# VH-VL binders against f1miw6, part 8

Target 1, 251 residues: f1miw6
Amino acid sequence: MPHFAKPLLRNIITRNLFNSIKKKQCLQYLQTLRTLQYDGFTTVYFGETDIPESLVTGEDFSDGYYMPTPTWCVVHAGGSQGWVPWKYRMFLRDELCIKQEDNLFFEFCDVVKKAYGKCAIVVKERRRQDATRPKEGKETEAQAHVPSVVNLTSVTCCPEVAKSYGHKLLTLPSPYNYLNPLDSAWSSLKWFIINNRKEFCLQSVDGVYSYQYILFSDLISKGIERINLSKWRTITTKVRRWENYYLGKLS

## First folded at step 14 (VH-VL)

Design y6
Fold by ESMFold2, look of step 17:
Structure y6 (fold): chain C 251 residues (1-251), chain A 119 residues (1-119), chain B 110 residues (1-110)
Amino acid sequence: as target 1 above (251 residues)
Amino acid sequence: EVQLVESGGGLVQPGRSLRLSCTASGFTFSDYWMSWVRQAPGKGLEWVGYIYSGGSTYYAASVKGRFTISRDDSKSIAYLQMNSLKTEDTAVYYCARLSYPTDAYFDLWGQGTLVTVSS
Amino acid sequence: DIVMTQSPSSLSASVGDRVTITCQASQDIRYYLAWYQQKPGKAPKRLIYDASNLETGVPSRFSASGSGTDYTFTISSLQPEDIATYYCQQYDSLPYSGLTFGGGTKVEIK
């Protein structure tokens, strides 16, 4: 005869408390964001996405051989004004993902200050930044041995750097994915890649690496250009709808 | 029928208080943000304040500290409590429903109730 | 609060004329602005939301555009039934910005 164990009840209670904490964090985030907007801060969403090479080539890796493939990290920013007038960056994740460019956030803050004045810079909360991801190796280790998840952000977003330019750095709580318009922009880019990679393919294989790199640069650049101001306004209006919903329910 | 009906308007002396009611029908009142908007005779529309579905309130600077918006979801009624009334508060007061779930533009208006503040 | 400056306060035009009304916000409201028509003795009626989107059933002679601080409402060919007072209303940085209206524009036929 089946019956419920006490560990299951404890899990339910812990899950409900965690959800209550995240709802409070979401409300605090929204109140802070709207206060900054009212105070004349321009909202800018800063973030990254991974584009594995297999997405561009269409190659299937289900043949039972686990050979790693390159994954590119694209870093960009945008908002209701469209893409920030700042050249997006690409970083190779699998081979050079331990490299950090501390000055890049400094450069970014300068560019958005010149373009928009004071900004509310929103970055997505990294749920695994302080959380235990692997149970083994919970103790502090050298940065070179930390899993790739902690190296996904190639740019250090320091609140004091933002403050020095008159900006405010905000962290968007991770469970509320619909509050980040960059996620929609990244999805649009990846969909463009899937549907258009054939058009950026030379009809013959000249050299594997040269051919693929030509496809990456042109394809990604075109995909980013496809996400124009009108698309950005559609995306940010949808996010605003979610923001208002949570403000109404959580207030 | 989806509608809003204001009541409680009338003549009142300066410094006194008055409470307006807005009775909603034909929709799930508790889902919507509600707002009060006033219009002085021969003048334009002036936003007074609104109340979220969760009960939090926000007010125009001209009435903050004197007016209080509240709601009773069980009765589908929104209220505007007006204290320390001034002659410049003389207006037709509209109750309005804000758009759900999209944004804060006005989706439904009542007919209005006149408040006259004079000695 | 965000101040909305609407111009002109009144205008008079002939049937068939193009009519233009402007609203200027005291700060960037992005594109979160609606336009309303109010006929005498009636409650306002929303015609346009999000700066440029026509409400269902609104005639195509009505249009609007704008972003940032500057917004424009146009009646391409004025009709007798368009006699009304028109208002803009911003709803940007809620809850802190309020829901402020422009001063209104009374449209009359010559």
Scores: ipSAE 0.588, ipTM 0.808, lowest interface PAE 2.0, mean pLDDT 82
Fold by ESMFold2, fold request of step 21:
Structure y6 (fold): chain C 251 residues (1-251), chain A 119 residues (1-119), chain B 110 residues (1-110)
Amino acid sequence: as target 1 above (251 residues)
Amino acid sequence: EVQLVESGGGLVQPGRSLRLSCTASGFTFSDYWMSWVRQAPGKGLEWVGYIYSGGSTYYAASVKGRFTISRDDSKSIAYLQMNSLKTEDTAVYYCARLSYPTDAYFDLWGQGTLVTVSS
Amino acid sequence: DIVMTQSPSSLSASVGDRVTITCQASQDIRYYLAWYQQKPGKAPKRLIYDASNLETGVPSRFSASGSGTDYTFTISSLQPEDIATYYCQQYDSLPYSGLTFGGGTKVEIK
C-alpha cells in the first residue's frame, strides 16, 4: 500500500506545480505562517461548515428546487491545541442568510487571547471576495492597497479587530485545502452525523426547526466532542507533513 | 545500501576555507532535505544548517555568513563550504538526512569527517 | 535560533533506577521535540518524536512528556545497554527555528 499511495500523491502534486501563481501564493502563506509561529503566535484555524437538514434526515429531494432543505452553518475553531475553548455557533442560512455583526469575531479574538495569547488566525480564502478591477475612465492615480476583510458567510473577520487583540489574520490560498485541518474536522463531524443521526431522531416531528434544533444541537455537540485532542493532533500532523512537503518543493 | 559518506575533512588554518562533500546512495536524493551536524571532540551535537529539496538553505547563527550548503541532485551530493574558519569550528562533521515527508528530525547519518582548525 | 537547555550534563545511576532528563526551550516549541540516544562510536538513534511518541522497536521503559518550553525524558528502569549520551532536538517553526540540540546528558552506571 505505501507504493500505490506514493505515485498517486506525486501525480497530484505535479499537476499543482504548473500553476505558478497559486504556487507563489502557497509559498508566501507558508513562509508567513512559519514566521508567525517562530515569533510566538499560536496558530488557530477559524472557519465554518454547512450542514443541510437532509444530511440529518437522510432524505434526498430529487426535484430539489421547489422543495428546499434548510441549511445550518456551524462556526468553530481549532488547532494543535484542540478545539478553541469557545462555544461554537450555529446560524440558519437558507431563508435568513445574513452576516452576523462584528461582535462575534471580537468575542472570538478575546477568547483566544485569554486562552493562548497572540494568535495567527487562519481563515480559508474565498475567491468571490477581493476580486477587484480598477474602473476605466477615472484618475490616473494608483489605488492604495487596503487590506480586504476576510469573510465567512456568517462572520466578518476584520484584520484590524484581530490586530487590536495582538493577533494576525492570515488567509489560506484556495486550491490547498489539505493545508486546512479544520476541513478534516468538519468531515469527521459530518460522518458522525451520518452514522449517529438515528439516535437523535424522534418518531413524531411536526415543527421542523424548533424540535430538530434541540436534537441537532445535541448531535453537533457530541460530534465535536468526538474530535478530541488526540484526533486534532493527528489531523494537524498530517497538515504539517503537507506544509513541510510544499515548503521543500516550492522554496 | 542506503548510506551517506562524508569526505573532504582535514587540517586547515584559521581564516581559510574547506569544502566537505556528502555522497548519498540507495535512495532518491532529490526528494530529501539534507543537513550538516557537527560534534566537537568530547562535546555534544550542534546543528549547522540544512538545505530543502527545493534548494533553499538555513543556518545556525554560529556559522551564518561563513558556511554555505548546496546540493547537486544529479550526482546525489550535498556540499558544505566553510569559509573564514575559526578554531571553534574544529569538530567531526556529519551529513544527515531529515525524515521526509514526516518532519525535520534525523533518520540517516554518515560516519563523519574530522575538520581541525589550528595554526 | 531556539536555545535548548538540557540538564543534567551527566548522571550516574544503578541498574534498575529511574532516570529523568529535562530540556527547556527558549520559546514555546509546542511539542515538536525528539529525543536521541548516542552510544560511543555510533550515530545517534531517535527514540522519541513529537515529545512523547515512542519509535517502533524502542523498549517501553523509555518515555517522554512535555509541552510548551519544558520537556522530560525518562528511563523507568535503567539497564546496562542504556549507557549513552541523550540529546533533545527541536524542530518547531521550520525553517526559521532551526534544528537545535540540547547540550546532551551522559548516563553512566555507578
Scores: ipSAE 0.469, ipTM 0.770, lowest interface PAE 3.1, mean pLDDT 81

## First folded at step 16 (VH-VL)

Design k1
Fold by ESMFold2, look of step 17:
Structure k1 (fold): chain C 251 residues (1-251), chain A 119 residues (1-119), chain B 110 residues (1-110)
Amino acid sequence: as target 1 above (251 residues)
Amino acid sequence: EVQLVESGGGLVQPGRSLRLSCTASGFTFSDYWMSWVRQAPGKGLEWVGYIWSGGSTYYAASVKGRFTISRDDSKSIAYLQMNSLKTEDTAVYYCARLSYPTDAYFDLWGQGTLVTVSS
Amino acid sequence: DIVMTQSPSSLSASVGDRVTITCQASQDIRYYLAWYQQKPGKAPKRLIYDASNLETGVPSRFSASGSGTDYTFTISSLQPEDIATYYCQQYDSLPYSGLTFGGGTKVEIK
């Protein structure tokens, strides 16, 4: 279908050795994912998004009075079966109080095992834009085994924890944003927040921060509910079409 | 005009080999995944295998190890090499184009070529 | 190989009757299933993709649904031109799943 392929070609990635390495990593990721799906693994996309307080309040840093604002991190998971039946998590990313949720990934693995059986758990590769560390490839044939790259700053995703539950942890290469349906879900959630925040935010009383958190939690919960099974299937089918495109071109 | 034309069918003894060709016209052959599907007389459709635009091949269990699919993009031809033929391989063989880049449903079929394997 | 078990193998119904055909997959195929109509001497024609989506130009009397391993195809009011053999076909975990067809259902008018 030329129409489907044209927008992808307009977004050409860098033409060097790094680009060739990333294409190989993408192909290996897709082949591993499809093998696991064929072997009966349920695909689950596990990830996080940052929601700065300014997105909820509408505040902007453009006035020159920069103050550290709290950034909320939402952690959830989903796939073609909809949201995982697991209570999403919200964390406050305060510089002074960095809390690592020990055992959260452990709990997640247990929940998805009970819900779906063995899962292919997909997390995004950690984004690195600085060229401080050279990327010299020693291997001529890349394995699907890459050191776990934790997309989550509040949660450590350990491959051996996943393996202990019969799951497989996969890392999605960073330049292939169209292969992560969770990104589309996060965009939908953020759009919902922007368009509905007035309905949840106005409480000018003592203890405003506590009430703001309560209303914010309700806003997030409603935004997540709006992304139903039908929406998830639309999102995952679109990702699958990109996956087939890459598989056809790279293999 | 967009079409697929199979050729190379015929009568062959069990244990022998036969090669089918599928000539494509009217579209950019190298962009598409191609598949072979067979239909025994009076029976249903059976997927045989496919070859992706990059050249990777995959086969049904019933033919794996005996059949080989290949393509020549410069000639716009897909091939099915059938070795160690059995009487149960008797069928009309279709080549078909898969709907690319969407999911793999068939959007163009040839007319089919009959292969009869009989002693 | 994913096995697609289609039933019934044949059926006979009157014009105007509701016709239902089922396919069961040997494993979860996550709604990646198409339905085809094949008339004698013709190539199959795709009617439905992704378990429930009608192709453009397909009459609204055709519908389908399903998820997981169980899928159904329905003709709400059988017409004489609907006499054909119908097939389901999965396209789940490509390339490894292959493109398995059900055994077919021959639909006739009484």
Scores: ipSAE 0.585, ipTM 0.805, lowest interface PAE 1.9, mean pLDDT 81
Fold by OpenDDE, look of step 17:
Structure k1 (fold): chain C 251 residues (1-251), chain A 119 residues (1-119), chain B 110 residues (1-110)
Amino acid sequence: as target 1 above (251 residues)
Amino acid sequence: EVQLVESGGGLVQPGRSLRLSCTASGFTFSDYWMSWVRQAPGKGLEWVGYIWSGGSTYYAASVKGRFTISRDDSKSIAYLQMNSLKTEDTAVYYCARLSYPTDAYFDLWGQGTLVTVSS
Amino acid sequence: DIVMTQSPSSLSASVGDRVTITCQASQDIRYYLAWYQQKPGKAPKRLIYDASNLETGVPSRFSASGSGTDYTFTISSLQPEDIATYYCQQYDSLPYSGLTFGGGTKVEIK
């Protein structure tokens, strides 16, 4: 059972510190973030995490037959004040049923406006898989095209929507994902799931088959609730230390 | 005391308009989503629509384009503007507070106001 | 829109009887379900939220369970004060499909 937890933690701490462009982007992000903080914006991190059913069931697919299990996506937000007072959302990744991803972000923006006022909403940069074709052409001045829309895996975040509520949307460069406290929170959630899934399991033994039912919603809810304000403060303090380190090093 | 009080109900002819008001007290009105739910005589509950704290609105298909929900946070009042009323709109209209942002249940209800649409 | 099918539409039972009401959703609503009690001439009151959580101050004879599409509300021992119509309500599709109620179950005493 412990074998699945190690790979999940490894993926969260990938420090690709050596790309000069990414360093510049990181510096810009940090400078902008600090400016907004000084201007009275509350920093909130909005994001999602994937939870494969196999993580919950503990199915050891060690025998080489990787049957893709359904993956759940959890969307939530947090910051120095803890979890945002907003109902987290869960969706099946394969169920494209959320046709109107924009409405979720509207809802979120409305809630944080009421809770905190104007916010700096931080989201992760989406890895564009397609940029591998080196188009040879012209050094056109990389005007930092603020993408008109930042797409998460299951949620669309629109800067204009954020703006309409008085917020600012910031994109965290992908190599610096560890500067997002949500990553630590998600790791904590996943560990909680792994370690407590048995407590949320109902076993039914029929004459021929043994069935295990996991109260998945309760498991997730309790996992999220376990990350209290004190834990969030610890996580955000750690992130702040790293931010300060990079501001000093990259300036 | 935490309460909602509806007003503005009455008898109206088809095609006419009516405006309902919901006055809130005992809580910070601006922090909550507000909703309208109606109940035809002898029938079940039907969600009409809701308004976010930020002012965005959503409506049931049955009333979309005809009904408008608004709010005045300074007065702690929610409104339901009903246009092009139909006989099938006859119901007790309840103002209700949503438990949002934690969830989307109705945790506070008014006493309701009767709207009768009849020729 | 998510359709909530509630059954039965009405029932009559004796004091002390176990009463069971069911709600079936047209799709998985992931425990985003509440149960309301509406007494005659009164506004509804929430009794249960998140499929199984009892509201504060609600008697322990009330309970609910369910998952996916199928949910159950139970009164373990029916009391005279329990005469009411009961409704389930889902919010899984917010904000896209709005809020929907079951058709209601009228509970009477024989």
Scores: ipSAE 0.005, ipTM 0.508, lowest interface PAE 10.5, mean pLDDT 83

Design k2
Fold by OpenDDE, look of step 16:
Structure k2 (fold): chain C 251 residues (1-251), chain A 119 residues (1-119), chain B 110 residues (1-110)
Amino acid sequence: as target 1 above (251 residues)
Amino acid sequence: EVQLVESGGGLVQPGRSLRLSCTASGFTFSDYWMSWVRQAPGKGLEWVGYIYSGGNTYYAASVKGRFTISRDDSKSIAYLQMNSLKTEDTAVYYCARLSYPTDAYFDLWGQGTLVTVSS
Amino acid sequence: DIVMTQSPSSLSASVGDRVTITCQASQDIRYYLAWYQQKPGKAPKRLIYDASNLETGVPSRFSASGSGTDYTFTISSLQPEDIATYYCQQYDSLPYSGLTFGGGTKVEIK
């Protein structure tokens, strides 16, 4: 009988420990963010979203033939002042070589420096799928491992690069991704795509074949533009409220 | 009715101590941040400090080290312990509730209690 | 701490006049600003929050706007009951910046 209790307890303890660690990380993130804000840093959220082609075309794959449709990755940034005056980037995720554009983060850092001065650049923590086995070993003091590099799917975000421009790179813990206003912005974008894709369709009738083309770039551009300053203000205010809640609860 | 009531104000000499109380009613006191704001005669509003629901406190530089905010959630009372009082501390002291957990505006005020520091 | 500079310190206007008060922050406070009305001998009352949102029950003659460091409070048509001192208040960088008020604007009727 004692053998069955051990795994359950271990799982509960592990979950609790994990939750405790993540809570601490959240608090540290929030404290750091607020400190930087106090020091006059402009908060900018830098991130990406995936847009499957099926979302754009409206193809209902309900019939079980999941043909992997190409996925587009959109990279952009925003904050309390709306979208950053930086042109969003779009990448096709091919099964093959995700060419990480090494220079994209440099370009971004330069643009935000010119626009806002020193920035607190917030990026989402990448869920390390593979961290299976907690190596049992040393209670290494959860030194906030400022990850030396945060890799987005299409962009490498380096703290040293950010620092070279006078910025600070912050990592938002994965369980608290909703504290990133970009999530709401991306949701809005996807909603726009779904509801307006027909307006961006061109029909070409050739003698034998009818083709429907979607002006994808225009669709994305208009979707991004639709998220105006007022909407950003609403989104960022909501995030701020959650931040305040957690600061009070976790302190 | 949702209300805050301050008590404990009065005349004190410089260097002395005074303790103010703020009794809350009509809401779940333990869920809110509480704050003290003071107003010198004929002057503007000055934030003194606040206390989180968890008990952490923050103070204005002008009172830091001399004033202490505490709370008793079981009694729904917030306190302001004022030590080493100065003539400059003469003011109406307001207890106020912050719009926590979402914001840090003052959404509920007491009537205030006058503290006069004079030799 | 974030410093809030409020202007003017006092004004006198006629009933029906448009009144404008300004508040300038020492840094960008990202719309985290409220406006309060304090009548003589009374505690302050919040009229506006988040720079432009009117509190429930507040007359529509009150409004506010602003962004970044610069914020404005407006009474479109001054009424006798509006005699009060008005204050702006920010909370942008809690807990580190504290809560700070503007110096106040005393509004009187001529």
Scores: ipSAE 0.650, ipTM 0.844, lowest interface PAE 1.1, mean pLDDT 88
Fold by ESMFold2, fold request of step 21:
Structure k2 (fold): chain C 251 residues (1-251), chain A 119 residues (1-119), chain B 110 residues (1-110)
Amino acid sequence: as target 1 above (251 residues)
Amino acid sequence: EVQLVESGGGLVQPGRSLRLSCTASGFTFSDYWMSWVRQAPGKGLEWVGYIYSGGNTYYAASVKGRFTISRDDSKSIAYLQMNSLKTEDTAVYYCARLSYPTDAYFDLWGQGTLVTVSS
Amino acid sequence: DIVMTQSPSSLSASVGDRVTITCQASQDIRYYLAWYQQKPGKAPKRLIYDASNLETGVPSRFSASGSGTDYTFTISSLQPEDIATYYCQQYDSLPYSGLTFGGGTKVEIK
């Protein structure tokens, strides 16, 4: 009983080591990013956001625990020059019908090469997804190495593909996600959806029934369009101020 | 009220050393990046180097290895140690404050101190 | 090493004339560029930051624009108090880019 402090001390030491490691990762990320910018690479942030269908409809499904709501995933990219001139992608997350192939990331790399030349492509760090336990069954398996790729949940971002186009793939370390200007862009999109979704509804009548239709694709397209170059400049300047702060503090 | 004052300039022989001081007042010195900028007589502005609030330093190629920037936050003073001085180092040396955390442009300048390097 | 090429190195103009100064960067500096005015015997003063943002208290006859590698500074109607040397300065990819100045443009009245 006189050792009640041992678990707390070990926890404190473990947390301090983890924090120090993450600070080093953030500084290394910033130094690499700024070196690439100095070497003439255009910075492009490539990422995704989830839009639950309830956000679009405005409906409250809290009355029962048997009514799942599907989620849409939007994949896009942008930076100080605005949105990349690349057609964003939408996937229904729980019913993904597209293979995660190098073709999508190949297409993206080709588009940004033609638009900007060599790019520093920044993606957020993501945890490996194969750690989910099965409901039951195999309890022991032979261990295998996880491939070293940087993934969005919907798209495989292979460093060798980026390199083949003269790009550099760079991972933004967690927990420093607020150094990603896409997060502000996604928040602006979601705010637009909440405040404008009723204006994208159509109503029709079929006999004794009434139907509402939501022009979801148009709603998203308009929301993305509203985030213009001036807005992107504001967003990227805010992120740059945070980058400068951390370069000054962590160095 | 808000002010930077340089001191320590003067005549010095080539190959010798000189230390400049920049005394800050009227603001929280430890929050800011500081920089030195020089201007040779009749010539343009030349960035010399800067020091982060965390103490890391970066220098122009023309002075790297010879000049050292340091700071004493308790006294609100920035220093420029100039070693192995050359005649082309003759200039008015300005101390300047950067607009940290906004960005690295200069929002406060001293009046400068003249350094003359001649035999 | 980001080189800032400023043009012209000097100019003479009459009161009321429009004056234009240019800076070209050796690589893309996006819009991270400031413009400074240095009057004779004085330390420089910042007039413009982030390529086009006018500093508070700066007269509206001063303006600037540009992005990428090419930047322009304009005095719409030159006044006697505008006699000075003007400098551009980049601050793009810190800390590696440094804080490089253009060579300066001396503005005089005929």
Scores: ipSAE 0.498, ipTM 0.770, lowest interface PAE 2.6, mean pLDDT 81
Fold by OpenDDE, fold request of step 21:
Structure k2 (fold): chain C 251 residues (1-251), chain A 119 residues (1-119), chain B 110 residues (1-110)
Amino acid sequence: as target 1 above (251 residues)
Amino acid sequence: EVQLVESGGGLVQPGRSLRLSCTASGFTFSDYWMSWVRQAPGKGLEWVGYIYSGGNTYYAASVKGRFTISRDDSKSIAYLQMNSLKTEDTAVYYCARLSYPTDAYFDLWGQGTLVTVSS
Amino acid sequence: DIVMTQSPSSLSASVGDRVTITCQASQDIRYYLAWYQQKPGKAPKRLIYDASNLETGVPSRFSASGSGTDYTFTISSLQPEDIATYYCQQYDSLPYSGLTFGGGTKVEIK
């Protein structure tokens, strides 16, 4: 098993090695994370994943009529302790109104405070589409980028809110998203959905019409539950190895 | 065969310097972090320090400022330079490989070399 | 540095007995713990890694468990060849916490 990680690590590193700025950001992230861990902060990864209806129904809309299928956004958090004892949220992404529920992050911060005490909350950096123009400006000392407000699609993560609960909000640089164990968890969830969706289908007959229903909430809930503490441990251990690798290479 | 072999141990007076060498064989040395662990006579294991593949080093507080770890990847050798030796530094010094790819467990050990600091 | 408190420092048991060693960390080390066996006059050998994973070739009578700050190492049936000193080791929060060992537990046969 260790031999397979080497090629993967090399390939990932080679691709990301070209951006000195991103490397520095990664190092800063890792140093900060480890400092917080050393200081007794519990690391919690907070994030969202998209689940298109096609994933749930199994319908291959490849035959040209791209009917935009509804997409569900699932928000949750986890880490070495497993899933956070916070109820995951699910939102329908309507082209129209991503109702950012401003209160969800407050609720989350309160729950994790009660469960774990002070936490290092890690979120993914939102790819600002517009940063195409390298402003030529001054090598300003990479001041520890006070994590700017990270807007998830469905939730606004505010550093000040986190701070008010005694937490620290950390932003994971975008090229290093694989350092978020939540991504692996989401992948596992999606695989579960694909493989088990039929078990959550109900059929009803009304006269000459047959209807098929999917218990979507149950499917998601069961998928989340299937990612138990043992699985989380495995995922976080893998991430830890990558973190150590970058600490060793970038420091 | 995958192995580590320490050398350079011996009797030395307090305040003197000694350099230990660890020769690695049977694996790609440059891919691994290397570490030194010491064991005083009749005592437990004490981590001394380690060196990353990239060359960064970290040390235990007990040896910080006095000991230096280095590596020569071309020769597959790790070094422990010990300066300002004290009687308390008397121990068997083990060279150890940290587990691949980036775990910090000790998965390979040398047989150790004895360093005796005595007047 | 993270302090590892290992107990007991020594124990004597009979062949076939169950032996349990504990290691307590000064903070949550998130399963980043290994157990080593050191026989007299020999270098340590890793038996367990990641708190509960048995190293390849290690007899099944050896096991370990734990979480957070508290970890246990168990020999289900002590054998004569198990006479050794056992150590726990953590590596959480590198590089700041360093690598630290427990004080060791000397296991002897009555």
Scores: ipSAE 0.729, ipTM 0.882, lowest interface PAE 0.9, mean pLDDT 88

